# Ledger of designs, part 157: miniprotein binders against q53ft3

Target 1, 195 residues: q53ft3
Amino acid sequence: MFGCLVAGRLVQTAAQQVAEDKFVFDLPDYESINHVVVFMLGTIPFPEGMGGSVYFSYPDSNGMPVWQLLGFVTNGKPSAIFKISGLKSGEGSQHPFGAMNIVRTPSVAQIGISVELLDSMAQQTPVGNAAVSSVDSFTQFTQKMLDNFYNFASSFAVSQAQMTPSPSEMFIPANVVLKWYENFQRRLAQNPLFW
Below, E stands for the ipSAE of ESMFold2; O stands for the ipSAE of OpenDDE; V2 stands for 0.75 times the mean of E and O plus 0.25 times the DockQ between their complexes.

## First folded at step 17 (miniprotein)

Design rb16 (at its last look DockQ between E and O 0.39; V2 from the best seeds 0.65)
Fold by OpenDDE base, look of step 17:
Formats: sequence, C-alpha cells, structure tokens
Structure rb16 (fold): chain B 195 residues (1-195), chain A 97 residues (1-97)
Amino acid sequence: as target 1 above (195 residues)
Amino acid sequence: SDREELIRLAERAALKLEMALQWAADGDPEFAKRIIEYAIRLLREIEELATTPEEEEIVEQAIEAAQEALQLLEQGKPDEVEEILQEAIELLEELIQ
C-alpha cells in the first residue's frame, strides 16, 4: 500500500504492518537522512473519507522513541516529501502507534503511517517545517536536475573543428540537447506531473 | 479564562485555515474542505466566547469567508480560495491582538 524513499537508498515497498490500519518503515542510520518521501503504491487506495497520517519516530538519548506527526497523504495527494533532519531534537507528540514492541536499534528511526478518517486528520497539527511543498520542491528539484544535466552535457561540447574522428563513438548535436531541454521545461511548466 | 480560550481557539483556527490553503493549492480539495469544516466549528466556538460587538463581527466575517472558501472548493475552484482564506486568517489575527 505504501512506499518509502530515502535519497541514495533503495525504495522500500514492504512496510511492516503492525495493525490493520498501521504501517511502519525502518530507517537505519537515520541521522544521515534529510528528507523522506512517502507515497502510495497505487495498488490500494484509501477508503472513501480516509487518508494517512505520517509519523516519524527516533530514539531519544535514553533510547525511547519520540514520535512526531510529519503530515499527511491522501488519495488526492498520494505522495509527500518530509524534511526530518531538523526534527531529531524535537519534542514528542501523541501518536497512534502505542508501545510497539519493535526491537529498536539506536541508529534506526521509523516512518509510521496510520490510516485515519480525514475528519480526524483535519484536527491534527503536524510539526512545523516538516512538510515540504511538494509541487514547488519537485519543480525546483526537476529544474535543478535539468540544469545540472544541461550544464554537464554542455561542458563536453566542442565545435566541429575541434572534433577528433572517433568512429566508435556516437555524437549528439548540442542543439538536440538544447531542444530537448526547452521542450522538457515547457512540459514541466505546463504540468509538473506530465509523465 | 474565556479570553484566553478565545485566543487559543483563534490561533488554532488560523492554523487550520493555513493548512486548508496549502492543501487546496496542493491538489486535494477534498481534504481542504474537511479542514475548513473543522475550522468553521472552531470559529463557532469562538463566536460563543465573543464578548464585544467588534469580536462578534470579526468572527462572523471569518465564518463567512471560510464558508465561501468551502463553497468554492465544492464548485471545483481551488485556485480562488487563497485570497478568501488569507482574509479569514487576517481577521483572526486581528481578533487575537
């Protein structure tokens, strides 16, 4: 039902179901994690009138879990990016995961997703600064990625006069890359989710 | 005190309206509607705590704004709710001054 993604790590698609309505992902070496993406797999939607509350838990200095509400996912917004780097020293909040006998290694944090009524979720207040504006962040990320790629590719650009014959290599004209870039930017501007 | 409770509720209502604004913009108007509905309930509680005509007027205007935003979402016009919700938030900020 859910996936969890940390940059530079393999995507997690197998959450531990700790209850009928509760799912948990383990995040080893959590101190190195800045952002977490939580998303629905698209196989099973939330029931009508329900969504998911997304929680983060980390061990405190005593090894006890500190839970914080990061935000929400819904059928209408099936993915979200959360910044967790700044939360590692925060105060705990109420959470629905209770005293789970989860064998916790001190270096392992958790993402918990609780399936709840939207009306209940509406009454909850996420911790500040955890939710990253997905559209803006995605657009910015994509733009940065495109810029990075374009800059990278352009750094290898040579004039025809500068080219050394290499029959074993294929060459792409810089104009093709530029055209692709422009087209991609246009599509991105029209619909950030055009794929 | 009643005044302290009024302020607490007003702050909470403002936060909820901000959340609604974000969720409306992010493409889930359904959840935004639920948030606004809750905010309206908070505003009704505030209305009951209001002691001056000025407070009553501010709260009523905030309720009207929130209801209008809700109607716009029901009509499938999430892009039009930002200004209205912002107005409601500003009204609540005035209330807690």
Scores: ipSAE 0.777, ipTM 0.929, lowest interface PAE 0.5, mean pLDDT 86
Fold by ESMFold2, look of step 17:
Structure rb16 (fold): chain B 195 residues (1-195), chain A 97 residues (1-97)
Amino acid sequence: as target 1 above (195 residues)
Amino acid sequence: SDREELIRLAERAALKLEMALQWAADGDPEFAKRIIEYAIRLLREIEELATTPEEEEIVEQAIEAAQEALQLLEQGKPDEVEEILQEAIELLEELIQ
């Protein structure tokens, strides 16, 4: 029960479960994406002693997936921001001899989450030790606050088919929260001190 | 060679202690503890490869620092581990030289 967010796109909250312990989100047009946010929806926690290893996959020159470890999410740290812009570049000498650069249309990349023991995760090394290190502490704190709010609010999201009418209760459409998040993040990027 | 393996293990242990620092400060102290436990395992392997008194002293100090950080996390003091973990990382960087 995970979510995946890319700036300027709607949040994905319906991961494709490809195994009992493995979940996947598709990222179309992945070459235009610089960062992704992975978070727990808050509906189902990891079992005790377990967490999630987060991978990024892009197709190689043959269209086969290449998986790279981005980092982790846990019950104690249920959201993370990962930079992927440098991971999908095969520019330059990936094939220095005997091959042509192949011009291809953008294809679908994936974010994969594998539920694993914390002891196993501790032995894994992400492709970049500081893959999420960036932005000064003020803007980082503000991003964490935004992530926390969106994660909490989205945990109550229901489809219209799941909705129980309640005339005494007010509701907020889920896309209003996303629109607010996008506007706030845009203003923060232009002037971190607009507050 | 034993020296090349020692350096490789020291680099890996330093990366793990850097991970533990990040996870203790702004993340999950329980996961940080498991990372430190793995780092101590690596440091014990380095201890087996150490051949000079200087190398032995450095790795012993790094183990002691990592164990102190683990104790602080057990006590619920994750904000106090930064200095001791940075000290351990600097000791490992000295080994790599």
Scores: ipSAE 0.686, ipTM 0.883, lowest interface PAE 0.9, mean pLDDT 77
ESMFold2 (binder alone), look of step 17: mean pLDDT 87; pTM 0.877

Design rb17 (at its last look DockQ between E and O 0.87; V2 from the best seeds 0.75)
Fold by ESMFold2, fold request of step 18:
Parts: sequence; C-alpha cells; structure tokens
Structure rb17 (fold): chain B 195 residues (1-195), chain A 97 residues (1-97)
Amino acid sequence: as target 1 above (195 residues)
Amino acid sequence: SDREELIELARRAALKLEMALQWLADGDPQFAKRIIEYAIRLLREIEELATTPEEEEIVEQAIEAAQEALQLLEQGKPDEVEEILQEAIELLEELIQ
C-alpha cells in the first residue's frame, strides 16, 4: 500500500503490518538519514474519508522507541518528504503505536503509518518543520525515484563479453539508461516543473 | 486564566489555518477543508472566552472569513481562498497581540 524511500537506498515497498490500520518500515543506519519519502504505491487507496498519519520512531538511550508525528499522506497528496535529521533528540508525540508490539532495545529507527479518519488527522499537529514544501517534495521525490531506477537498472549491467545470449529478450545498452538519467537530471535542475 | 486560554486557542487556530493554506498549495482541498472546519471549532471556543468588544469583533470576523473560505472550497474555487485565510490569520495575530 505504501512505499518508503531514502536517497541512495532501494525503495521499500513491503511495510510490516503491525495492526489492521498500522504499518511500519525499518530504517537501518538511521543516523545517516536526513530525509525520508513516504508515498502510496497507487494500487490501494485510503478508504473514503481516511488518510495516513506518518510517524518517526528512534530508540532512546534505554533502547525504547520515541515516536514523533511527521505529517500526513492522503489520496489527494499521496507522497510527502519529511526531514528527520533534527528529530533524533526531539520530544515524543502522542501516538497510536503503543501496545501493538513489544519492542525490545531496537537498534534501528522506524517510519510508522497509521490509517485514520481525516477529521482526526486534522486535529493533530506535526512536529515543527518536519514536512518539506510541495515544490521541494516534488523535486526530491522525483530525484529519489530517478536514483532508485538508475541503481536498480545498473545492478544488472554486464559487459558484452559476459552477456549470455537470449534471443527471446530485448537488451538495452547500459549507457542509454545513463544518458537518459543525466538528461532528465539536467532538465529537472534547470526547471523542476519542465513538464 | 481565560486570557491565556484565549491566546493559546488563537495560536492553535492560526496554525491550523496556515496548515490549510499549505494543503491547498499541495493540491488537496478536501483535507484543507477539514482543517478549516476544525479551525472554526477552535474559533467558536475563542468566541466563548472573549470578554471585550474588541476581542468579540476580531473573533467574529475571523469566523466569517473562515466560513467564506469553506464556501469557496465547496464551489470549487480554491484559488480564491488564499487571501481570505491570510486575512483570518492576521486577525488572530491581532488577538494574540
């Protein structure tokens, strides 16, 4: 239903469902992460009148999770970028993830998504400055998706000497993908709305 | 005190109207509408706490602006809402001092 993306990492699309309405993604090596992208995969929308509250969790000095409300995703805004670099010492938020699992001294941070009524979400206040503006969100999301595609495609690159012939398949030279990626980045950098 | 509570509610309402502006800019007028509806509930609480004619007039004008914004959203005119919500935010800032 959801995806989670960090720059330089493969996209996560298999959230751990910890309750009927609650989903989590693990963020290993979270100290190196400044921003996360949370988005809907597009095949399963929120039910009418509902959306998602997005939380960030990190272990405190005792290894206990501290949860902070980052913001929201909805059918009308199905992706958002959140800055988390300043939250790793912040105050905890009221959150719905308690008692749903028993977390022992966790070594990783988590992104939690709680499916809730829009009316309930409207009453909640995210921690300050976690959400990035719409223009920044579009550009950063697009760049991270480009990076993800390039890294995935390039992981299959082989030299012509190493290639196994397969007449039933079509092949694309790796540099075609690289040239497309470089051209798209250049256009995006010059005009984030070049469409 | 009642004045301290009024100021806190006014700050919260202004924050919610700013959030609604952001969600309109992000292209989700449905969620923005629900945020404005909640802001109006906060303004109604402020109205109950207002004790001076100045406070009463300011909160009434803020409620009218927020209600007008909702009507424009229901008419499919989100582009016309931005100035109106900014006016309501400025009224709440006057209320806070």
Scores: ipSAE 0.713, ipTM 0.893, lowest interface PAE 0.9, mean pLDDT 81
Fold by OpenDDE base, look of step 17:
Structure rb17 (fold): chain B 195 residues (1-195), chain A 97 residues (1-97)
Amino acid sequence: as target 1 above (195 residues)
Amino acid sequence: SDREELIELARRAALKLEMALQWLADGDPQFAKRIIEYAIRLLREIEELATTPEEEEIVEQAIEAAQEALQLLEQGKPDEVEEILQEAIELLEELIQ
């Protein structure tokens, strides 16, 4: 039902189902993790009127789990990005996972997903700054990517006078790249999801 | 005290309405509706705690705004909801001051 993604790591699609309505992913070496993506696999939707509460659990100095509500996923918003790097020193919150017989190592954190009624979820308050806006994040990512590409391409720009004959190479005028960049930015500004 | 409770509820209600705005932006109006419905319940509790005519008026206006937002969502007009919810939030902020 759920997947979990950490940048630079293999995607996890096999959550440990600890209850009928509860799923857990292990996150080894959690201290190096800044963001986690939680997403529905698309195989099984939430039942009508239900969604998922997403929790983060890390061991405290005594090895005891500290749980924090990160946010939510729903059929309407089947994926979410959470920043967890700043939460590793936070206070614990109430959570539905109770005492789980999960083998815990000091370096392993957990993402827990609890399938709950939307009405119940609506009453819960995630920890601050955990949820990252998907739209904003996407826009920022795309903009950074565009800027990176433009800067990269521009770094190779030469004047006609500076060109060396290379019959085996194809050249793209810098103005073409610029036009592409401008057009893409325009489309992105109009609709970040234009494709 | 009743006033302290009122302020705490007002903070919570404001937070919920902000959450609703976020979820509307994220493309899930269904969940946003649920959040707004809960916020309205909080506002009703605040209304019961209000002791001054000013507080009563502010809370009533916030309830009306939240209800209007909910109606607009039910009508499939999410684009018109943001301003109304923002107004409700601002009203609640007045209660907190």
Scores: ipSAE 0.756, ipTM 0.920, lowest interface PAE 0.5, mean pLDDT 87
ESMFold2, look of step 17: ipSAE 0.637; ipTM 0.875
ESMFold2 (binder alone), look of step 17: mean pLDDT 88; pTM 0.887
ESMFold2, fold request of step 18: ipSAE 0.702, 0.689; ipTM 0.890, 0.884
ESMFold2 (binder alone), fold request of step 18: mean pLDDT 88, 88, 88; pTM 0.886, 0.886, 0.884
OpenDDE base, fold request of step 18: ipSAE 0.745, 0.739, 0.745; ipTM 0.918, 0.917, 0.918
ESMFold2, look of step 19: ipSAE 0.673; ipTM 0.882
ESMFold2 (binder alone), look of step 19: mean pLDDT 88; pTM 0.879
OpenDDE base, look of step 19: ipSAE 0.744; ipTM 0.919
OpenDDE base, second read of step 20: ipSAE 0.742; ipTM 0.918

Design rb18 (at its last look DockQ between E and O 0.60; V2 from the best seeds 0.69)
Fold by OpenDDE base, look of step 17:
Structure rb18 (fold): chain B 195 residues (1-195), chain A 97 residues (1-97)
Amino acid sequence: as target 1 above (195 residues)
Amino acid sequence: SDREELIRLAERAALKLEMALQWLADGDPDFAKRIIEYAIRLLREIEELATTPEEEEIVEQAIEAAQEALQLLEQGKPDEVEEILQEAIELLEELIQ
């Protein structure tokens, strides 16, 4: 039903089902993790009127799990990005996972997903700054990528007078790159999901 | 005290309406609607705690705004909801002062 993705790691699609309505992913070496993506696999939707509360658990200094509500996933929003790097010093919150027989290794954190009523979820308050807007993040990423590419390409720009003959190389006029950049930015501004 | 409880509830209601705005932006108006419905329940509790005509008026206006937002969502007009929810949030902030 759920997948979990950490950058630079293999996607996890096999959650441990600890209850009928509860799923857990293990995150080894969690201290190196900044963001986690939780997503529905698309095989089984939430039942009508239900969604998923997403929790993060990390061991405290005593090795006891500290649980925090990160946010939610729903059929309408089947994926979410959470920033967890800043949560490692936070206070614990109420969670539905109880005393799970989870292998407590000091370096392993957990993502827990609890299938709950949307009306109940609406009453819960995630920890601050955990949820990252997907649209904003995508837009920012894309813009940074474009800027990076443009800056990189433009750094190699030379005038005709500065060019040395290189018959084996293909050259792209800088104005073509600029036009592409401008067009792409325009399309991105109109619809970040234009493809 | 009743005043402290009123403030607590108002803060919570404002937070919920902010959450609703976020979920509208993220593309799940159904969940946003449910958040707003909960916020309205909080506002009704606040209304019962109000002791001054000014407080009563502010809360009533916030309820009306939230209800209008809910109606617009039910009508499939999420684009018109943001301003109304923002107004409700501002009203709640005024109530807390």
Scores: ipSAE 0.768, ipTM 0.924, lowest interface PAE 0.5, mean pLDDT 87
Fold by ESMFold2, look of step 17:
Structure rb18 (fold): chain B 195 residues (1-195), chain A 97 residues (1-97)
Amino acid sequence: as target 1 above (195 residues)
Amino acid sequence: SDREELIRLAERAALKLEMALQWLADGDPDFAKRIIEYAIRLLREIEELATTPEEEEIVEQAIEAAQEALQLLEQGKPDEVEEILQEAIELLEELIQ
């Protein structure tokens, strides 16, 4: 139902569903992460009158999870960018995941999404310095992810003269990746949220 | 003290109205309306704690502004809401000082 995107990493689209109304993404090596994008995949909307409260969890010095409310996603605003770099020493908040003993290793944090009533979400206060809703910041983040993918894919490019016969393998012409990259950049420039 | 609680509620109400403005700007008026409704409940609690005529007048004006904003959103007139909510936020900032 949800996706989770970190700059320089592959997008996660397979949340761990830990309850009927609770979903979790693991963030290994979380100390190197500054921003996270949480978004709805678009296949399953929230039920009417409901939305998602988004939490960040990291292990404290005792290895126990500390949960902080980052903000929200809704059918009307199905994606959000959160800055988490400043939260790794922050104070915990009241959260709905406390009945789940989901302690992780010191280098693994989590993003939790709890499906809740919009009226209940309206009463909650996200931690300060977390939500980054600027379209310019989202565009810059997305561009870095695009550049990373293009550089990764192009690093495997070989000329016809360099190819070895490998009939069990499938290949993609390098110019197809370039065309995709150029088309995506054009669409992003005209509508940063088109995807 | 009642003054400390009034300030805490006013700060929270102002934050909620600012949040509502952001959600309106992001194109989700339904969630923005729910945030404003909660802010009005906070303002009514502030009204119960107000001890001076100045405090009572300020919170009454903030409630009226927030209620007008809700009415305009229900009528599909979101362009008129931003200034009204900003006025309510400024009233709450006066209350906090």
Scores: ipSAE 0.672, ipTM 0.881, lowest interface PAE 1.0, mean pLDDT 80
ESMFold2 (binder alone), look of step 17: mean pLDDT 88; pTM 0.884

Design rb19 (at its last look DockQ between E and O 0.42; V2 from the best seeds 0.67)
Fold by OpenDDE base, look of step 17:
Structure rb19 (fold): chain B 195 residues (1-195), chain A 97 residues (1-97)
Amino acid sequence: as target 1 above (195 residues)
Amino acid sequence: SDREELIRLAERAALKLEMALQWLADGDVEFAKRIIEYAIRLLREIEELATTPEEEEIVEQAIEAAQEALQLLEQGKPDEVEEILQEAIELLEELIQ
């Protein structure tokens, strides 16, 4: 039902089902993790009127788990990005996972997903700054990518007078790159999901 | 105290309405509606705690705004909801001051 993705790591698609309505992913070496993506696999949707509460658990100095509500996934928002790097020193919150007989090592954190009623989820408050807006993140990423490309390409720009004959090479006028950039930005501004 | 509880609830209601805005931005109208519905329940509790005509008026306006937002969502007009919810949030902030 769920997948979990950490940058630079293999995607996890096999959660440990610890209850009928509860799933857990192990995150080894969690201290190096900044962001986690939780997503529905698309095979099984949430039942009508239900969604998923996403929790993060890390061991405290005594090895005891500290649970924090990161946010939610729903059929309407089947994926979410969470920043967990700043949470590793936070206070624990109430969680539905109870005392799980999960083998824990000091370096392993967990992502827990609890299938709950949307009405219940609506009453819960995630920890601050954990949820990253997908739209904003995408827009920012795309903008950075565009800027990076433009800057890169522009760094190779030469005047006609500076050009040396290279018959084996094709050249693209800088104005073409600029036009592309402007057009892309316009489309992105109109609809970040224009494709 | 009743005043402290009123403030606590108002802060919570404001937070919920902000959450609703975020979920609308993320494209989940259904969950946003659920959040707004809960916020309205909080606002009703606040209304019961209000002791001054000014507080009563502010809370009532916030309820009306939240209800209007909910109606607009039910009508399939999410684009018109942001301003209304923002107004409700501002009303709640005024209540807390």
Scores: ipSAE 0.790, ipTM 0.934, lowest interface PAE 0.5, mean pLDDT 87
Fold by ESMFold2, look of step 17:
Structure rb19 (fold): chain B 195 residues (1-195), chain A 97 residues (1-97)
Amino acid sequence: as target 1 above (195 residues)
Amino acid sequence: SDREELIRLAERAALKLEMALQWLADGDVEFAKRIIEYAIRLLREIEELATTPEEEEIVEQAIEAAQEALQLLEQGKPDEVEEILQEAIELLEELIQ
């Protein structure tokens, strides 16, 4: 029903079904993984009014599972990218996998998917900003464009002593560009959609 | 205290409205509606805790905004919802102050 993809690895499409409504993928060598993609294969949709809560689990120093809610997949958003690189020392979340005795090794983490009511999922709060959103992508793209423009413009900066007279040309002081850059960056951090 | 619980509920409601905006941006209107409906339930709990006329007015306006957002989503107008939910979030930030 589900797939799990890690960059540089073969896609996993054969989840271990540990209950009627619970599916698990193993992630060997999880410490080298920064992002994971969870998606629906498209063969079986969620039942009406249901979706999937997606969890990440890794063993603590004693080999005990630590589960964290990453986010959700639904019929309306059937795939999601989750950032896990910052979660391997976080506190656990409330989770539905506590009674499952799944064999684990110290270097293997798991992705768990629990099929649940959308109304129940709406009450859950994922850890941090594990899910990579289109808004986060927009912000990152905008910041990269901003940095690229500023670096490009700055590479042509000259002092007044270096300028040759050209009365038909227009010039902009470099400090004006810097002030615009700083103001834009500040506004972008306050509201990614302001522009 | 009732004030501390009101603030905790207001923070949670604001978080849920922000989450709903994210799910709308991702294109899942159905789940976004469920999140807004839950946020309204949080707002009604805040309404029960409100003790001043100003607190009561603020939460009433936030509920009205969230309900209008649901109506617009039902009408297939998700792009018109962002400003309305942002206003509700700003109202909740006033309660938190």
Scores: ipSAE 0.707, ipTM 0.895, lowest interface PAE 0.9, mean pLDDT 81
ESMFold2 (binder alone), look of step 17: mean pLDDT 89; pTM 0.889

Design rb2 (at its last look DockQ between E and O 0.52; V2 from the best seeds 0.66)
Fold by OpenDDE base, look of step 17:
Structure rb2 (fold): chain B 195 residues (1-195), chain A 97 residues (1-97)
Amino acid sequence: as target 1 above (195 residues)
Amino acid sequence: SDREELIRLAERAALKLRMALQWLADGDPQFAKRIIEYAIRLLREIEELATTPEEEEIVEQAIEAAQEALQLLEQGKPDEVEEILQEAIELLEELIQ
C-alpha cells in the first residue's frame, strides 16, 4: 500500500504491517536523512473517508522511541515530502503505535503510517515545518533552475565588438534568452504546472 | 479560565484554517473541507465562551467566513476560498489580542 523514499537510498515498498491499519518502515542511519517521501503505491487506495497519518519515531538519549506526527497522505494527495532533520530534538506526541515489539537499533528511526478517518486526522496537529509543500518546492526548484540557466547563459554574453567570427558556431542574442526567461517566469507564476 | 480557553481554541482554529489553505494548495479539497468543518466546530465552542459583544461579533464573522469557504468548496470554486479563509484567520488573530 505504501512506499518510502530517502534520497540516495533504495525505495522501500515493503512496509512492515504491525496492525491491520498500521504500517512501519525502518530508516537506518536516520541522522543523515533530511527528507523522507511517503507515497501510496497506487495498488490499494484508502477507503472512502479515510487517509493516513504519517509519524516519525527516533530513539531518544535513553533509547526510548519519540514519536512525532509529520503529516498526512490521502487519496487526493497520495504523496508527501517531510523534513525530518530538525525533529531530533522535539518532544514526543501521542501516537497510535503503542509499544511495538520492534527490534530497535539506536541508529534506526521509523516511519509509521496509521490509516485513520479523515475527520480524526483533521483534528490532529503535525509538528511544525515537517511537511513540505509540493507546490512550493516545485516552484522553488524551477525558479532556481531558471536563475541558474540565465546566469550561466549571461556569463557568456559578449558585445558585437567583442565577437570573433566563427562560421561554424550558432549564436543566440542575449535578448532572446531574456525574453524566454520572462515568458517562462510569467507562465510559472500563473500556473506552476503549466507544462 | 474561560478567557484562556477561548484564546487556546482561537489559536487552534486559526491553525486549522491555515492547514486547510495548505491542503487546498496541495490539491486535496476533500480533506481541506474536513479541516474547515472541524474549525467551525471549534468556532462554535469559542462562541459559547465569548463574554463581550465584540468577541461575539468577531466569532460570528469568522463562522460566516468559514461557512462561506465551505460552500465555495462544495460549489467547486477553490480559487475563491483563499481570501475568505484568510479573513477568518485574521478575525481569530484579532480575537486573541
Scores: ipSAE 0.702, ipTM 0.902, lowest interface PAE 0.6, mean pLDDT 87
Fold by ESMFold2, look of step 17:
Structure rb2 (fold): chain B 195 residues (1-195), chain A 97 residues (1-97)
Amino acid sequence: as target 1 above (195 residues)
Amino acid sequence: SDREELIRLAERAALKLRMALQWLADGDPQFAKRIIEYAIRLLREIEELATTPEEEEIVEQAIEAAQEALQLLEQGKPDEVEEILQEAIELLEELIQ
């Protein structure tokens, strides 16, 4: 339902579902991470009247998890960039993940997404200015997303000689995906607001 | 004290109205509306705590501004809401002083 992206790393699209309404991504080597992108894959929207509260967790000096509310994603804003570089020593927030025993190493941070009512989310206060919004951030995020999508799709590429016949299945030649990628990337570089 | 609680609520309401402005700018007026509705609930609590005519007048004007913002959002006019919410935020900042 969700994806998580850190610059220079492979996109994560397989969240650990720790409850019906709670999803977690692990962030190893979290001290080198300055920004994280959380986004909806687009396959499953939030139910009407609901959205996602996004949390960041890191281990304190005793190895105990400290959770902080970063912000939100909704059907109306399905992606967000969060700055986490200043949060690795802050105070914790109230969070919905403490009732579940999540076993993890003390050197790994986590991104948690909790599906909640919009009215409940409206009452929550994110830490500082964790959410990032600018044209420059949009361009960086979009480039990383394009690169990750292309790399993901390309990892499944096979030559015609390697294909098993599947007459009822539709196929898209890899060069169509590459051409789309290159054209979109070119337009984005020329004008990030080209829509 | 009631004054300390009034200031705390006013700071929280102002934060929520700034958050609503960000969500409008991000193109999600439906969530922005939920945030403004919560901010109005905070303003009603401030109204219960207000003890001076100055405090009462300020909070009444802030409520009216926030309610006007909601009406404009329900009419599908989110781009007309920014100045109204900025006015409400300025009123709350006067309360905090």
Scores: ipSAE 0.708, ipTM 0.895, lowest interface PAE 0.9, mean pLDDT 81
ESMFold2 (binder alone), look of step 17: mean pLDDT 89; pTM 0.890

Design rb20 (at its last look DockQ between E and O 0.47; V2 from the best seeds 0.66)
Fold by OpenDDE base, look of step 17:
Structure rb20 (fold): chain B 195 residues (1-195), chain A 97 residues (1-97)
Amino acid sequence: as target 1 above (195 residues)
Amino acid sequence: SDREELIRLAETAAYKLRMALQWLADGDPQFAKRIIEYAIRLLREIEELATTPEEEEIVEQAIEAAQEALQLLEQGKPDEVEEILQEAIELLEELIQ
């Protein structure tokens, strides 16, 4: 039903089902992880009126698990990105996973997904700044990419007087690049998913 | 105290409405509706705690805004919801001050 992705690691598609409505992924070497992507595999949707509460657990200084609600996934939003790097000092929250007989290694964290009623989920409060907006992230990424490209291209700009004849090379006027940039920015602002 | 509880609930309601906006942006109006419905319940609790006519008026306006947002979502008009929810949030922020 669920997958878990950490950058630079193999995707996990086999969650440990610890209950009928609860799934757990192990995250070894969790201290090096900044973001986790949780997603539905698309094989089995949530039942109508239900979604998934996504939790993160890590061992505290005493080796006891600290659970925190990261956010949610739903049929309408089947994937989410969570920032977990800053959560290592957070306080534990209530969680539905109870005392699971999970072999805990000190370096291993867990992602837990609990299938719950949307109405119940609506009443829960995730830890701050854990959930990353996909739209915002995409917009920011795209903007940074555009800026990077523009800056890169512009760094090679020369005046006509500075040009050395090179018949084997093609040249693009800087104004063309600028126009492209402006047009792209406009389209992005209108619809981040215009492509 | 009742005042402290009112403030706590108002903060929570504002948070929930912001969350609803985020979930609308993420493309899940169904869950957003559930969040708004919960926020309305919170607002009703706040209304019961209000002690001044000003507080009562602010909460009533926030309820109306949230209900309008819910109706718009039911009508399939999510694009019109953002401004209305923002208004409700601002009302709640005023209540907390």
Scores: ipSAE 0.744, ipTM 0.917, lowest interface PAE 0.5, mean pLDDT 87
Fold by ESMFold2, look of step 17:
Structure rb20 (fold): chain B 195 residues (1-195), chain A 97 residues (1-97)
Amino acid sequence: as target 1 above (195 residues)
Amino acid sequence: SDREELIRLAETAAYKLRMALQWLADGDPQFAKRIIEYAIRLLREIEELATTPEEEEIVEQAIEAAQEALQLLEQGKPDEVEEILQEAIELLEELIQ
């Protein structure tokens, strides 16, 4: 139902469903992440009057998560970019007084999506300035999707000498993908809304 | 104490109206309307706490502005909503200061 994208990583489209109305993505090595993109895959919209509250959790020294509200996604705004770099203020639990036993802090954070009534979501207040504006969100999301697609397609590139004949299949030269990618990037930089 | 609670509610309502403006700019007027409706509920709580005619008049004007914004959104006139919500926010800032 949802996707989660981080720059330089493969997009996640298989959320762990932890309840009928709750979905989670794991973010290993969260310290290297500054922004995350959350979006709807487009196959299953929210029911009428519903939307998604998006949360970020950082495990405490005892492994007890505290979910921080980042913002929302809705059928009307099906994607959003959230800045999480400022939310890593509790990276480790340090106990400078009287502690003899150091508790290991896991390096995996989570993004959670809770499907809720729009009326309930309207009453919630996101932390800090995590959400990015609509123009910035569109540009960053679109660029991340372009990068992801190009890198994915390029990873399957083979030379003509490496091909096995397959007359029933259609093939596209890899340079077509690169040329399209370069043209799209140029146009997006000129006008983020050209599409 | 009632003045302190009024200020807290006014700050929250102003935040929600700014949030609604952001969601309008993001192209989701339906969720923006839900946020404005919640802000109006906060304004009615402020109205119950208001003890002076000045406070009562300010919150009444803020409610009227927020209700007008909802009507403009129902009419498909989002360009006119920004000014009206900014007016409501300014009224709430008067309550705070």
Scores: ipSAE 0.697, ipTM 0.886, lowest interface PAE 0.9, mean pLDDT 79
ESMFold2 (binder alone), look of step 17: mean pLDDT 89; pTM 0.889

